# Designs tried in a protein design chat: VH-VL binders against q9vr94. Part 7

Target 1, 124 residues: q9vr94
Amino acid sequence: GVTEEQMWSAGKLMRDVCLPKYPKVSVEVADNIRNGDIPNSKDTNCYINCILEMMQAIKKGKFQLESTLKQMDIMLPDSYKDEYRKGINLCKDSTVGLKNAPNCDPAHALLSCLKNNIKVFVFP

## First folded at step 1 (VH-VL)

Design re9 (framework fv_recibokibart)
Fold by ESMFold2-Fast, scan of step 1:
Structure re9 (fold): chain C 124 residues (1-124), chain A 121 residues (1-121), chain B 108 residues (1-108)
Amino acid sequence: as target 1 above (124 residues)
Amino acid sequence: QVQLVQSGAEVKKPGASVKVSCKASGYTFTDYYMHWAKQAPGQGLEWIGEINPYSGGTNYNQKFQGRVTMTRDTSISTAYMELSRLRSDDTAVYYCARDLSYRYGEGFDYWGQGTLVTVSS
Amino acid sequence: QIVLTQSPGTLSLSPGERATLSCRASQSVSSYYLHWYQQKPGQAPRLWIYGASSRATGIPDRFSGSGSGTDFTLTISRLEPEDFATYYCQQYDRSPLTFGQGTKLEIK
């Protein structure tokens, strides 16, 4: 496990890389996504996809179960792990059958599923 | 089959306004941003701005800010670009284009056929 | 704004020859946001290469894109008659979106 401070520091790094790549996503909208208010639009979905790819949770629009479980174990505080493991397993099929182009639909589906199934939801 | 069909050619006097339409078919209109670009005779392409058909939100190139207005009507899957206070250097073909950009930057994948706007006295 | 400068402005070649078209940016552009369009007289532009190096659907493999930072290249390995057109590069990295002035590929 890492501390909560270390978790948020890693999150800040991912946001600092991804937000400038999607200039149509405002800081306010990104803050809302962090808080679990997840719109369904091309730019916000693809911003989310950028973050999830850095987390190694999505590759080419497909959820990566083994990689996600490994990253969760490394990147989250110990107190978060049981709930996230349960939520990740509930959401492992959330991207199946979805096309990545053009709206990054898999990223939206995965994050929405996680938000609905994880009580202590955190996102960069 | 994805198609963008634009309104026909217009001839306008200096100082007038022109409103060009772009009717989308073959896809969900609200899922893709729509962009507008200008091409003066014998010249290259210039980006005017974009609209999110879902929200109606717009972002304009500062060169056209204050003279351009982009709108849409979701009931008929149509985007509009209105350019006011027309000058002779506004004579150009105006294109609408669908935005496919995501992480790998897929660009404008479908374009309208173009609308010639001639500004003459 | 990012200025894209294409060179040469006009390239005169014969079918069967290799074409190399350059696009230079006034500041660094991520390759993910550098695209190329083909335009023939009287027609709308068509997406040709996206993300600096990926061919759009239906584009022949004689076309390739490369480059990073400020220098990007579109290469046609062996020109066919239908390839003679104007090619524009575009950056989607920063607002306002900008296009190069175009390279006109014409028959010698």
Scores: ipSAE 0.000, ipTM 0.545, lowest interface PAE 15.2, mean pLDDT 87

Design so1 (framework fv_sotevtamab)
Fold by ESMFold2-Fast, scan of step 1:
Structure so1 (fold): chain C 124 residues (1-124), chain A 117 residues (1-117), chain B 112 residues (1-112)
Amino acid sequence: as target 1 above (124 residues)
Amino acid sequence: QVQLVQSGAEVKKPGATVKISCKVSGYTFTDYYMHWVQQAPGKGLEWMGRIDPESGYTKYDPKFQGRVTITADTSTDTAYMELSSLRSEDTAVYYCARGYDYLFDYWGQGTLVTVSS
Amino acid sequence: DIVMTQSPDSLAVSLGERATINCKSSQSVLYSSNNKNYLAWYQQKPGQPPKLLIYWASTRESGVPDRFSGSGSGTDFTLTISSLQAEDVAVYYCQQYYSLYTFGQGTKLEQL
């Protein structure tokens, strides 16, 4: 297991890569997403998709269950793992049937599902 | 069973445009990015760009941006790479390659483009 | 732009002997949070497209013989062929996929 500080440091690195790619997503909006206030727009959804792809949780709009479980073990503190394993399982079908391009709808669907099913929700 | 089949060799004059095709089979075309890679004779590999066949969204390496256009036709499961304003330095083998946002797991056989005279 | 540099440019090794190829990146390709190196190795034989051998610096692609191994982390990586076979004569390329995609210049492996 990692510490919470290590988890947030990793999150900062992912944000530093993805946020500049979506200039229309302000730091304030990114901070709101971190706290579970997730708007539904092309730019914010594709920013979320960028982060989720770095986490290897989504590939071309398709949720990657086995990869996500493996990354969870690497990226999250031990105390988060049971809650996230449950939430990931509840959300494994959240991207089914959704078109990825151009709005990154699967990323929005996955993150919203996770936020609604995980009490200790964290995001970069 | 996954196959990427490219169009045949081309000979072009300086200033011309070339368009190479890459027809896929054995998988769902829209599930993967299609990348294009240039290899000049006796030289290494240079990534040119990629397309998401589902959205038509493209990303190009800055070195080729402005001269390269990548397109996809989902009705025929075919990707295309068009390179304009050809110079002798563009003489190379061009490959299409299937990948996610990383890893090029299947490659076409390559298309030789010769720019001369 | 991450620059990949291989050494040596060419190498001659006798059959059954060990071959070692090095690859350096201009900046780290290790993502510290997942402890993964975004580094792959490809083999290219004359007249053929490149073939993926190794990804995540040390994971062998399915069907790749055990004599091929990858090692290293951060900026310094090595591809090792423990016992050279005639079919291994090829050009080998490292590739980073941490930020877009860049390849090394290639190392030509010949039989001595």
Scores: ipSAE 0.005, ipTM 0.527, lowest interface PAE 13.9, mean pLDDT 87

Design so10 (framework fv_sotevtamab)
Fold by ESMFold2-Fast, scan of step 1:
Structure so10 (fold): chain C 124 residues (1-124), chain A 122 residues (1-122), chain B 112 residues (1-112)
Amino acid sequence: as target 1 above (124 residues)
Amino acid sequence: QVQLVQSGAEVKKPGATVKISCKVSGYTFTDYYMHWVQQAPGKGLEWMGRIDPEYGETKYDPKFQGRVTITADTSTDTAYMELSSLRSEDTAVYYCATDSLYYRFGSAFDIWGQGTLVTVSS
Amino acid sequence: DIVMTQSPDSLAVSLGERATINCKSSQSVLYSSNNKNYLAWYQQKPGQPPKLLIYWASTRESGVPDRFSGSGSGTDFTLTISSLQAEDVAVYYCQQYYRTYTFGQGTKLEQL
């Protein structure tokens, strides 16, 4: 496990890489997504996809269950792990059928599912 | 030349709904957010909300959430602000404004409409 | 919710003299990743919409005279008019656009 400070430092690094790629995603919108207010638009979905790819949770539009469980174990504080393991397992099929869907739809589907099923939701 | 042209003044009764238009010219309407700002007589500026005309995504200030609806018609390059359940405290000049500076982290409001006076009186 | 507070509420300055208006945010509006302050200044004359003067705390909008300058970082910001002209009599507003959008209450600048 990591500390919450280390978790948020890793999150900041991922946001710093991904947010500049999407001109229509403001800091305000990214902060809203961090807090679980997830819009369904191409630019916000592709911003989310960029971050989820850095987390190795999505690869080419497909959810990566084993990789996600491994990354959860590395990136999250111990107190978060049981809730996230539960949420990840509830959401493991959320991207089925969406590979190659337009507008980065798998990323939106996965993050929305996680937000709805995790009490201690965190995102960069 | 870039300009925002708003519809004319309105007089409404309490409980009514008002719908104000903002027609854009001189830039690509779908490239920038369109914001709406309220200014009560002799008072300061309050942000009400905005729309992304390309996707129809809206965000509202909690003070106006539930009473304000912002829409966009891309066929006429026109944004609309509709305010329902009008009260005397809604008497104000309403401005549309765009952030056409186009920065990835949001932008200041560089272009403003001329304003629309809405008077709510019994 | 970021609260913007301006000071003073009003000031009177003689033509040719320096005017200084302050703006304080309740939280930092500096985004560390791009090192930009999400702060703007507007001028509003009676019967007119606000006019953008300064954005990113210190960048002057095109067509704005060089007597207008913005400074500050994080939570404390200043708009300076180096030599007041008659046409500068107006109400001035600061605005943060870091987290949603909030304006200061305004500062009325009058000619002494």
Scores: ipSAE 0.000, ipTM 0.527, lowest interface PAE 17.5, mean pLDDT 86

Design so11 (framework fv_sotevtamab)
Fold by ESMFold2-Fast, scan of step 1:
Structure so11 (fold): chain C 124 residues (1-124), chain A 123 residues (1-123), chain B 112 residues (1-112)
Amino acid sequence: as target 1 above (124 residues)
Amino acid sequence: QVQLVQSGAEVKKPGATVKISCKVSGYTFTDYYMHWVQQAPGKGLEWMGRIDPEYGETKYDPKFQGRVTITADTSTDTAYMELSSLRSEDTAVYYCAREGYSYGLFYYGMDVWGQGTLVTVSS
Amino acid sequence: DIVMTQSPDSLAVSLGERATINCKSSQSVLYSSNNKNYLAWYQQKPGQPPKLLIYWASTRESGVPDRFSGSGSGTDFTLTISSLQAEDVAVYYCQQYYRTYTFGQGTKLEQL
């Protein structure tokens, strides 16, 4: 486990890398996504995909179960782990059958599933 | 065999535009980022930018932003780098280089490079 | 922007002896969430493109001789050649890929 401060610092790093790549995603929209208000558009979905790839949770639109469990153990405070383990298990098939290009649909599906199944939802 | 083959040397006048190609073979073009790197005579390596050929997403170094355009043609497995408003300081060898993916890991370095293209800018 | 500084600018080493090249980043390139240093080393011989030697600070690229090793973490990194061979005479570059991409200025390694 890490502290919440360390978790948010890692999150800021990922946002600093990914947000400039998607100029149509404003800081306000990114803040809304952080709070669980997840729109379904190409630009916001691909921004989310960029973050999830940095987290090693998705690779080319495929959810990475073993990688995600390992990264969760590294990236999250101990108090978050039970809820996220539950949510990941419930959402492990959320990307199956979805085409990644061009709209990054798997990223939207995974994050929306997690938001709907995790009580203490966090995202960069 | 994995290969990146670049177009031939160019001689340009100041103010002109140059467009260099990088044709790939031996791997799936859309699975790897393609980078462009500048090396002036006797100098080190300067990163210019990169493209994800699957989505056409680009990222440029601020030094070249506004003058460089990187594109990819998936029908011919070819990446391009176009540099406009050429000045004598742009005289350099330009390299294309692919960046690999590893399972569960996002970035790991530029593992295959083109042979380089010499661009000379002179009056 | 992350600035990469190498030292020394050049060095001369006798065949069979150890060569060490240092690289310093202006800020940490360690991604704390996966405990990986986003740092690579390249070798460039005259008239040739660069060749990847090491990535994630210490992982040797396939086909690179085991006399090459990388070490360090955070801001301070070292490339070591345990026993210099004639073919190792080249310019060596470190490169960060943590926030965009920045190369060091290069270290010229010559035979003493």
Scores: ipSAE 0.000, ipTM 0.537, lowest interface PAE 14.7, mean pLDDT 87

Design so2 (framework fv_sotevtamab)
Fold by ESMFold2-Fast, scan of step 1:
Structure so2 (fold): chain C 124 residues (1-124), chain A 117 residues (1-117), chain B 112 residues (1-112)
Amino acid sequence: as target 1 above (124 residues)
Amino acid sequence: QVQLVQSGAEVKKPGATVKISCKVSGYTFTDYYMHWVQQAPGKGLEWMGRIDPESGYTKYDPKFQGRVTITADTSTDTAYMELSSLRSEDTAVYYCATGRYYYFDYWGQGTLVTVSS
Amino acid sequence: DIVMTQSPDSLAVSLGERATINCKSSQSVLYSSNNKNYLAWYQQKPGQPPKLLIYWASTRESGVPDRFSGSGSGTDFTLTISSLQAEDVAVYYCQQYYSLYTFGQGTKLEQL
């Protein structure tokens, strides 16, 4: 387990890497995504994909179950783990059939599923 | 050009295990899912499962879960499908197939597996 | 489980005439994020593997003759051959790839 401060610190590192790569995604839009307001557009979906790839949750448009469970144990406070384990299990097939989809659709599908199934939703 | 070349026909007894290979060329093996599809004589197509050759992650149709095992060897660019506890109704042509997206652009030539005494 | 149902099971069409094959999904295969229908059509001749004809419900695969067209959205889809040629005699399958992969039972197209 980590503290919430450590979790957000790691999240900031990922955002600092990914956000500059997508100039069309403003800081305001990224903040909205962090809060669960997830738009449906190519640039925002590919920004989300960049973050999820850094988390090792998606690789080449495919959800990585074992990797995600390991990263959850490293990156999330203990109090978040039961809810996220439940959410990950419910969403493990959310990217099925979406490999190599245009507009980074797998990332949008996965994050939207998690947001809809997790009470304590967090994202960089 | 993309080619999927499957191993030859097999004749097996009930209860046996069969292992079919699918060797690929003309593209990067780890870039696309590899699927396996069953077609019984005179019948339609049924998806069995798929593998991500890069991660080794597999997904199977529930009908075949527990009897099918799909593997990939990235050193030889070859996918395998192993079906155990063979029954007469497993007599079918088995295809490997892959694609750039979700639909199946490229297919192997098929492997006939006959299950009889 | 998305169930794909084709109609008719078989049809006979004279050379030069229009052939239509229908495919119905038990739930919508339209994905709202990209506004695409996750549906493909395949042609299979005896002794051969299936050949991709149409993907995204209406996009023709490279090298497929323009007499083949796909239409429809959501749950109801049609494959049309505008003018049947002898080489078009085959079994045709629709496939959804919205949630895993399921095929229709097939439609056998014969020359009348």
Scores: ipSAE 0.000, ipTM 0.547, lowest interface PAE 15.6, mean pLDDT 88

Design so3 (framework fv_sotevtamab)
Fold by ESMFold2-Fast, scan of step 1:
Structure so3 (fold): chain C 124 residues (1-124), chain A 118 residues (1-118), chain B 112 residues (1-112)
Amino acid sequence: as target 1 above (124 residues)
Amino acid sequence: QVQLVQSGAEVKKPGATVKISCKVSGYTFTDYYMHWVQQAPGKGLEWMGRIDPESGYTKYDPKFQGRVTITADTSTDTAYMELSSLRSEDTAVYYCARSLYYRGFDYWGQGTLVTVSS
Amino acid sequence: DIVMTQSPDSLAVSLGERATINCKSSQSVLYSSNNKNYLAWYQQKPGQPPKLLIYWASTRESGVPDRFSGSGSGTDFTLTISSLQAEDVAVYYCQQYYSLYTFGQGTKLEQL
């Protein structure tokens, strides 16, 4: 497993790539999303989608269960893994039936589901 | 064609255990939750619990917690519901039904009648 | 535990007339983040399993006739059959799937 410091360093890289692509998403709003305060708007949803795509958790608006489980083992400290395995499994159907364009609804649905089902929620 | 086919009717004595099967076909078993629902004669529907066949993770209604056990066998695409310490009040038709988190129960088994009597 | 209450317990409606069934939840089943109501409606005919009619409170399941419609948000929901057909005589159930799963007690719809 990785350390928490390594986890947050990888998170910073993903934020540095995605946040500039969504200028309507302020640093404060991104910090709120990191803490589990997730608004439902096109710009914030598509910012979340950008991050989830870099994590290989979502592809073209579709959740990638096998990829997500593999990336969890790479990106998360060992102490986080049991909670995330349970949360990921509870949320694996969260993107089904949702359209990606124009609002990035699958990304919002997945992250919100994870926040509601994971005690030790973390996001970049 | 999606089908959920349940095992046949059972007659049990009070205190016994019953185990009902639900064999699925026409879709990928591990892609959907499987639920069990109880319906007493002339009464409404009561959710008992669900399983995710991929993980084996289960959730139960508190009314049945400790008496119900739901399992899944991915090698035979079959879900099971076991109910122990049977009482006359457990006389009911039991249904299996599949779902995704965002949608209701879209396909149901035909039902299995369990009669508990002395 | 979310309690679902339907009204009326039973109603009789003439063929071609409108039928309205109500469902109330003891707490909101609206998930604010996706703006969806986790509420479904089912039809059950004697000797048959329930059939899904509506999910997301107002989204009609594939193959369900358009005379069936669902409406409402939060705690108060309605199933409407715009013009009753003979095959619509059945018991109807609402179900929340916001926090686990709870069904209403059912509404028996009869032809007058």
Scores: ipSAE 0.005, ipTM 0.543, lowest interface PAE 15.0, mean pLDDT 87

Design so4 (framework fv_sotevtamab)
Fold by ESMFold2-Fast, scan of step 1:
Structure so4 (fold): chain C 124 residues (1-124), chain A 119 residues (1-119), chain B 112 residues (1-112)
Amino acid sequence: as target 1 above (124 residues)
Amino acid sequence: QVQLVQSGAEVKKPGATVKISCKVSGYTFTDYYMHWVQQAPGKGLEWMGRIDPESGYTKYDPKFQGRVTITADTSTDTAYMELSSLRSEDTAVYYCATLRYSGYAMDYWGQGTLVTVSS
Amino acid sequence: DIVMTQSPDSLAVSLGERATINCKSSQSVLYSSNNKNYLAWYQQKPGQPPKLLIYWASTRESGVPDRFSGSGSGTDFTLTISSLQAEDVAVYYCQQYYSLYTFGQGTKLEQL
């Protein structure tokens, strides 16, 4: 388990790596995504994909269940774990049938599913 | 161009094992699941299972689980489907397919392999 | 296991007329998080592998003529051919990809 401060510090690092790669994603839009307001566009989806790949939750557009559960145990405070384990299990098939390139549709599907099924939604 | 090329027709006796290949070209083999679909003569399509060529992870339909084994060789970009304990009801055309649902890559199917089980 | 049921088993339609094929799933294939129906339609001609026509219930695959359209949501879906051409004579399958993969039993479309 980590503290919330440690979780957000890791999140800030991932955002600092990924946001510059997608210049059409403004800081305001990234802040909206952090708060669960997730648009469906190529640039925002691929920004989300970049973050999810750093979390080892998605690889080449494929959801990684075992990796995600392991990373959750490392990256989230203990109080978040039951809710996220439930949400991850509900969302494990959310990327099925979706192509990654060029629109990063799996990333949008996974994050939207998690937001809709997790009460304490957090994202970088 | 994308091609899925399957091995040729097989004639097997009841109780035998058959192994069919599907060689991929024109896309990155590890980017998509490879599926196997059975079609008995004059009948519909039945999904048998899939493999993630990158991880080797497989999922099978319960009807075939225990008799079907799907494998992938990333050095040759070839997927395999092995079906054991063959019965007359296994006489069918077997297809490999990507089962893609995307605007950017077409859903690709092999030409099919006829397996006849007879004594 | 999601069971897919098509109706009718077969139908005959005259050239230039509308053909309608129905598909029912035993449970919803609508994924609320992305608002997509995990439902596809395939066309199969004798001696050929199936060809994808429609995915996400209503999105036409590249190269598929605009006379083919898909509609519906949740558990009830329809494939429509607005003006039958001779090359459209085939067996049509619906297929869910929400939870693994299951196909309907097929609908044989013949020219009247």
Scores: ipSAE 0.000, ipTM 0.530, lowest interface PAE 16.4, mean pLDDT 86

Design so5 (framework fv_sotevtamab)
Fold by ESMFold2-Fast, scan of step 1:
Structure so5 (fold): chain C 124 residues (1-124), chain A 119 residues (1-119), chain B 112 residues (1-112)
Amino acid sequence: as target 1 above (124 residues)
Amino acid sequence: QVQLVQSGAEVKKPGATVKISCKVSGYTFTDYYMHWVQQAPGKGLEWMGRIDPESGYTKYDPKFQGRVTITADTSTDTAYMELSSLRSEDTAVYYCARGLYDYGWFDYWGQGTLVTVSS
Amino acid sequence: DIVMTQSPDSLAVSLGERATINCKSSQSVLYSSNNKNYLAWYQQKPGQPPKLLIYWASTRESGVPDRFSGSGSGTDFTLTISSLQAEDVAVYYCQQYYSLYTFGQGTKLEQL
C-alpha cells in the first residue's frame, strides 16, 4: 500500500495541474473543497471534474466504476479502502441522467455523494 | 480512415471575425476532443483551446480567452473555431487536431487554414 | 504556465549520422500517480501539418520508424534519430500536456 504522505503528495500534484486551469477557483475555495465544503458553481464543479478525470473516476461526465475501484487500490492507504469501497458503491449511480456541459454537474454530484457517505473523506 | 478537413483560406480586415470549420470522418466524432492550434508564418505552434463534442464543454488558453469561441455540430461531425477582433498578429495557419484524453497528445491534424488579416 | 525550450535552434546532420534534439520544461511534467511524463514530439515539413512521432516521452506512434526514439524524465527530454534519412529533414517540436498545452520553439533539422 501507499502511505498517507504518498496519497497527499499525489493529490497535491493533481491540484497543481487542475487549479491553474480554473483561475476563478481560489486556493481558499480549493481548500474548502478538500475539507468537504463543496459549492455548486460552474468553475468549482469543473475544477472537481478535472481532478476526477485525472483519477480516471469520470470520463466525459460518466462515472467509471471499475476504473475507480482500481485507482482506489493504487492511490489510497489500506486503512481507507473499506470506507471508500462502501462510499463508491453507494454513489455509483450519482451521475446518471446528469448533463455534463456546461456546469460539470456529474462531478459535483459524485463528490457531494462521496462526502456525505464517507467518514474519512479526502480530496486534493 | 481518419480525416480532418478544414475550410479554405480567408482574408479579413482588422477588427473582423473569422470562423473556420473542421469536418471529421473515419471515427466517432464524440469520442475525441477537438483542439485548435495557431501557427504564425515562420513561427511555432500555440494551443488555443479545445472542445468535447459529446458534452460541448470547452477550455481555452488564457491568452485567447474572450476572443476565441469553439463549437461543435454533432449532426454534421464538424467543429468550428471563431476568432474575433482580428489584428495583424492573428495572420497565421490555424489547425484543428484530435486528442483522445483531456490531457493528451494530438494524433491527427487538419490540413490547416491560412487566415490573412490585412487592410 | 509551463515554458518549453528546445536546443539547438537548428542542426545540420549528414545522412546516416545520429541527430539529437533536446527539450527542457520549466516545471516537471512527470505525474507521480501514473509515473508518466506528459510530453510528445512532432515532426513538421514545410506546407504540412505537424505529425505525431512520440507520446508519453518515449512511446512511438504507430507507423513511426524505429530510428526515432524519445528519452528523458521530469524536465529534460531528448529526441534521437539514430541514422538520418533524407525524408527526416523537418522542424521538430516538443509539447507538454501536463498543464494545458505548450510547445517548444522548434528545432530545424537540415541535411549536411
Scores: ipSAE 0.000, ipTM 0.540, lowest interface PAE 13.4, mean pLDDT 88

Design so6 (framework fv_sotevtamab)
Fold by ESMFold2-Fast, scan of step 1:
Parts: structure tokens; sequence; C-alpha cells
Structure so6 (fold): chain C 124 residues (1-124), chain A 119 residues (1-119), chain B 112 residues (1-112)
């Protein structure tokens, strides 16, 4: 458990690290991704990958189930945890068979799966 | 062009330690796992372990655990495999190999390093 | 711990004839979510490192001749060389990469 304010504060720190690394991703596009409007392009997918790696949810394009469940306990308010635990388990295989470099396809697959399977979706 | 270049042949006495290097070029060293594979003369291939060069995380096959240590130096794009307490049964060719992507096996291999353990 | 078993241990085939090598896994290597078999085949010639021939049980690696094909699913897999050439004399290994990495013991292919 953290508060919602703490959750969003952590999200802001991750965005502040990752967004400058992908100058083709505008603030508006990043805001759209936060709201669940997820384009499929190399730059946006690699931006998403940067965030997911900071969350320890992806490593070299491979989803990390145990790490993600542990990080959920640290990063999310208690009220979010049941929905996210369910969504994470439904999406644990979403990155299988996908190449990471150079397009960061696993990051897009994982985030899209989570958006489609979590009612109260949040992202930095 | 992807290349994995290993250090040269070694001759060691029983009880010694050997350290073999694998220098990479043509791709980003930290993006892929580096594996080590043992092949005794006239025998098959045995996976020893792997390292994630970005974080230094290692995983070993139980049969080698305790004697094998895999490390990586990101400043020189070089992986190392160290095998201690050598016995004559460790005489083998040792390969480094990388798996790029999640659906390929080991698509790039080093040329192999012969380690001979004799008294 | 997945054990890989190949058969036969060795075979001799005449030039132009079909060679068939089998590989069995102690557990399924089929991943239900993507419907892929995490099974590869390698060719090794004396003094050389192994060369990847086939991944996903049936997909040929770039540059591998059409005479090589892989088939099977779950626990039973086959490598076929439709018309043996002299350069195909080698040891062939299957490998699962579903849960860690395990190789079969190898099949030595000789020219009859």
Amino acid sequence: as target 1 above (124 residues)
Amino acid sequence: QVQLVQSGAEVKKPGATVKISCKVSGYTFTDYYMHWVQQAPGKGLEWMGRIDPEYGETKYDPKFQGRVTITADTSTDTAYMELSSLRSEDTAVYYCATDRGYYLGFDYWGQGTLVTVSS
Amino acid sequence: DIVMTQSPDSLAVSLGERATINCKSSQSVLYSSNNKNYLAWYQQKPGQPPKLLIYWASTRESGVPDRFSGSGSGTDFTLTISSLQAEDVAVYYCQQYYRTYTFGQGTKLEQL
C-alpha cells in the first residue's frame, strides 16, 4: 500500500526519466498513453518499455511475473491490487515470442493487454 | 556483423581454476543473455549457465552450481566463465553463445575454447 | 527438469535419400498462449561450433537449405533432410528452450 498521490508521484518520476530519451514522443502522446490510448510505433513502444523496465515489469522484453507482483505491492494503493493482480495474471504470457529490439514490441503487447483487462487502468 | 571471439586454449592441472573470455561486437552487449555451453570430447552439448550483462544476474545449471562463475564487463563488452576445482572430466570445448529474441535458440556462437585438464 | 532424448544415436543414409531424426521431451514444450513449440535443431560439424538450423520446431533459420525441415508438437519432434548431400554429414542436436535449456544427446548422421 501507497496513497494515490504517492502512486502518481512515482509515475511522474518515471516519466521524467523516460520521456526525454524519446524526443519523438510528445507530452500529448505520453498523456494519451497514460489514459489508455496506446499507439503502435517504435518510439512510443520503446518509451513504454523504458517505463515498464523502471517498474521491473519487463526485462529485455520479457515479462517478469514475480517481480511485477512484488512491485504492485509497493507502487499501487491497496484498493487497486485485486484488479491488477487479476490483470497481471491474465497478461503474463503477452510478451512470449516477441522480439524486443529494436521496436520494443513486447512493451506494447503487455501494456495493451493490461489496458484491455484492467477496469481501473493507471500508467505514468 | 555479430561476432563472439573467445580466448585461446588452456592447459591446467587438477585443482586449478580456468577463466575463459568471450568478447562481443556487432550488437549491444547488454541487450541479450550470454550463455556458456560445455562439450566434452566425443560427447554432446551441456548448458552451464547464463548472465544478463546489464544487471549481472546469473543462472546456473545445478550440475555446475558451486564451481562455475559467470561474469560480464560492460566497459569491454566481454563475458567470462570461470570454472574452479578442475578435474580431468572437465576437459572439454567451452562455447559462449547468445540468444537474440524470444523465439530463436542460440543463433550466435563463439569459436570455442579447448580446456585440457591433465596431471 | 526437462530431459531431451534423441533417436537413433546414429544413422547412415545414402546421398539423395531421406534422413529422419527424432527428439522427445519429458514434458511438453508447447506454450499455450502463443501456440509455439520452444524447440530448436542444431547441426555440428567436427571442429566447429553448433549452427542453428530450425527454431519454433518448424521455422528454418535464414540461409538454411530447403531440404531441412522440422515437424512435431508438444513432446515429439522430427528433423527431416529430404535429400542428403555430402555436406550434411554431421551430428544433430535438438534443444528445448521452454524451461531453461536442455540439449538432446545428439544423433550422428553418416553417409552410407
Scores: ipSAE 0.005, ipTM 0.544, lowest interface PAE 14.7, mean pLDDT 87

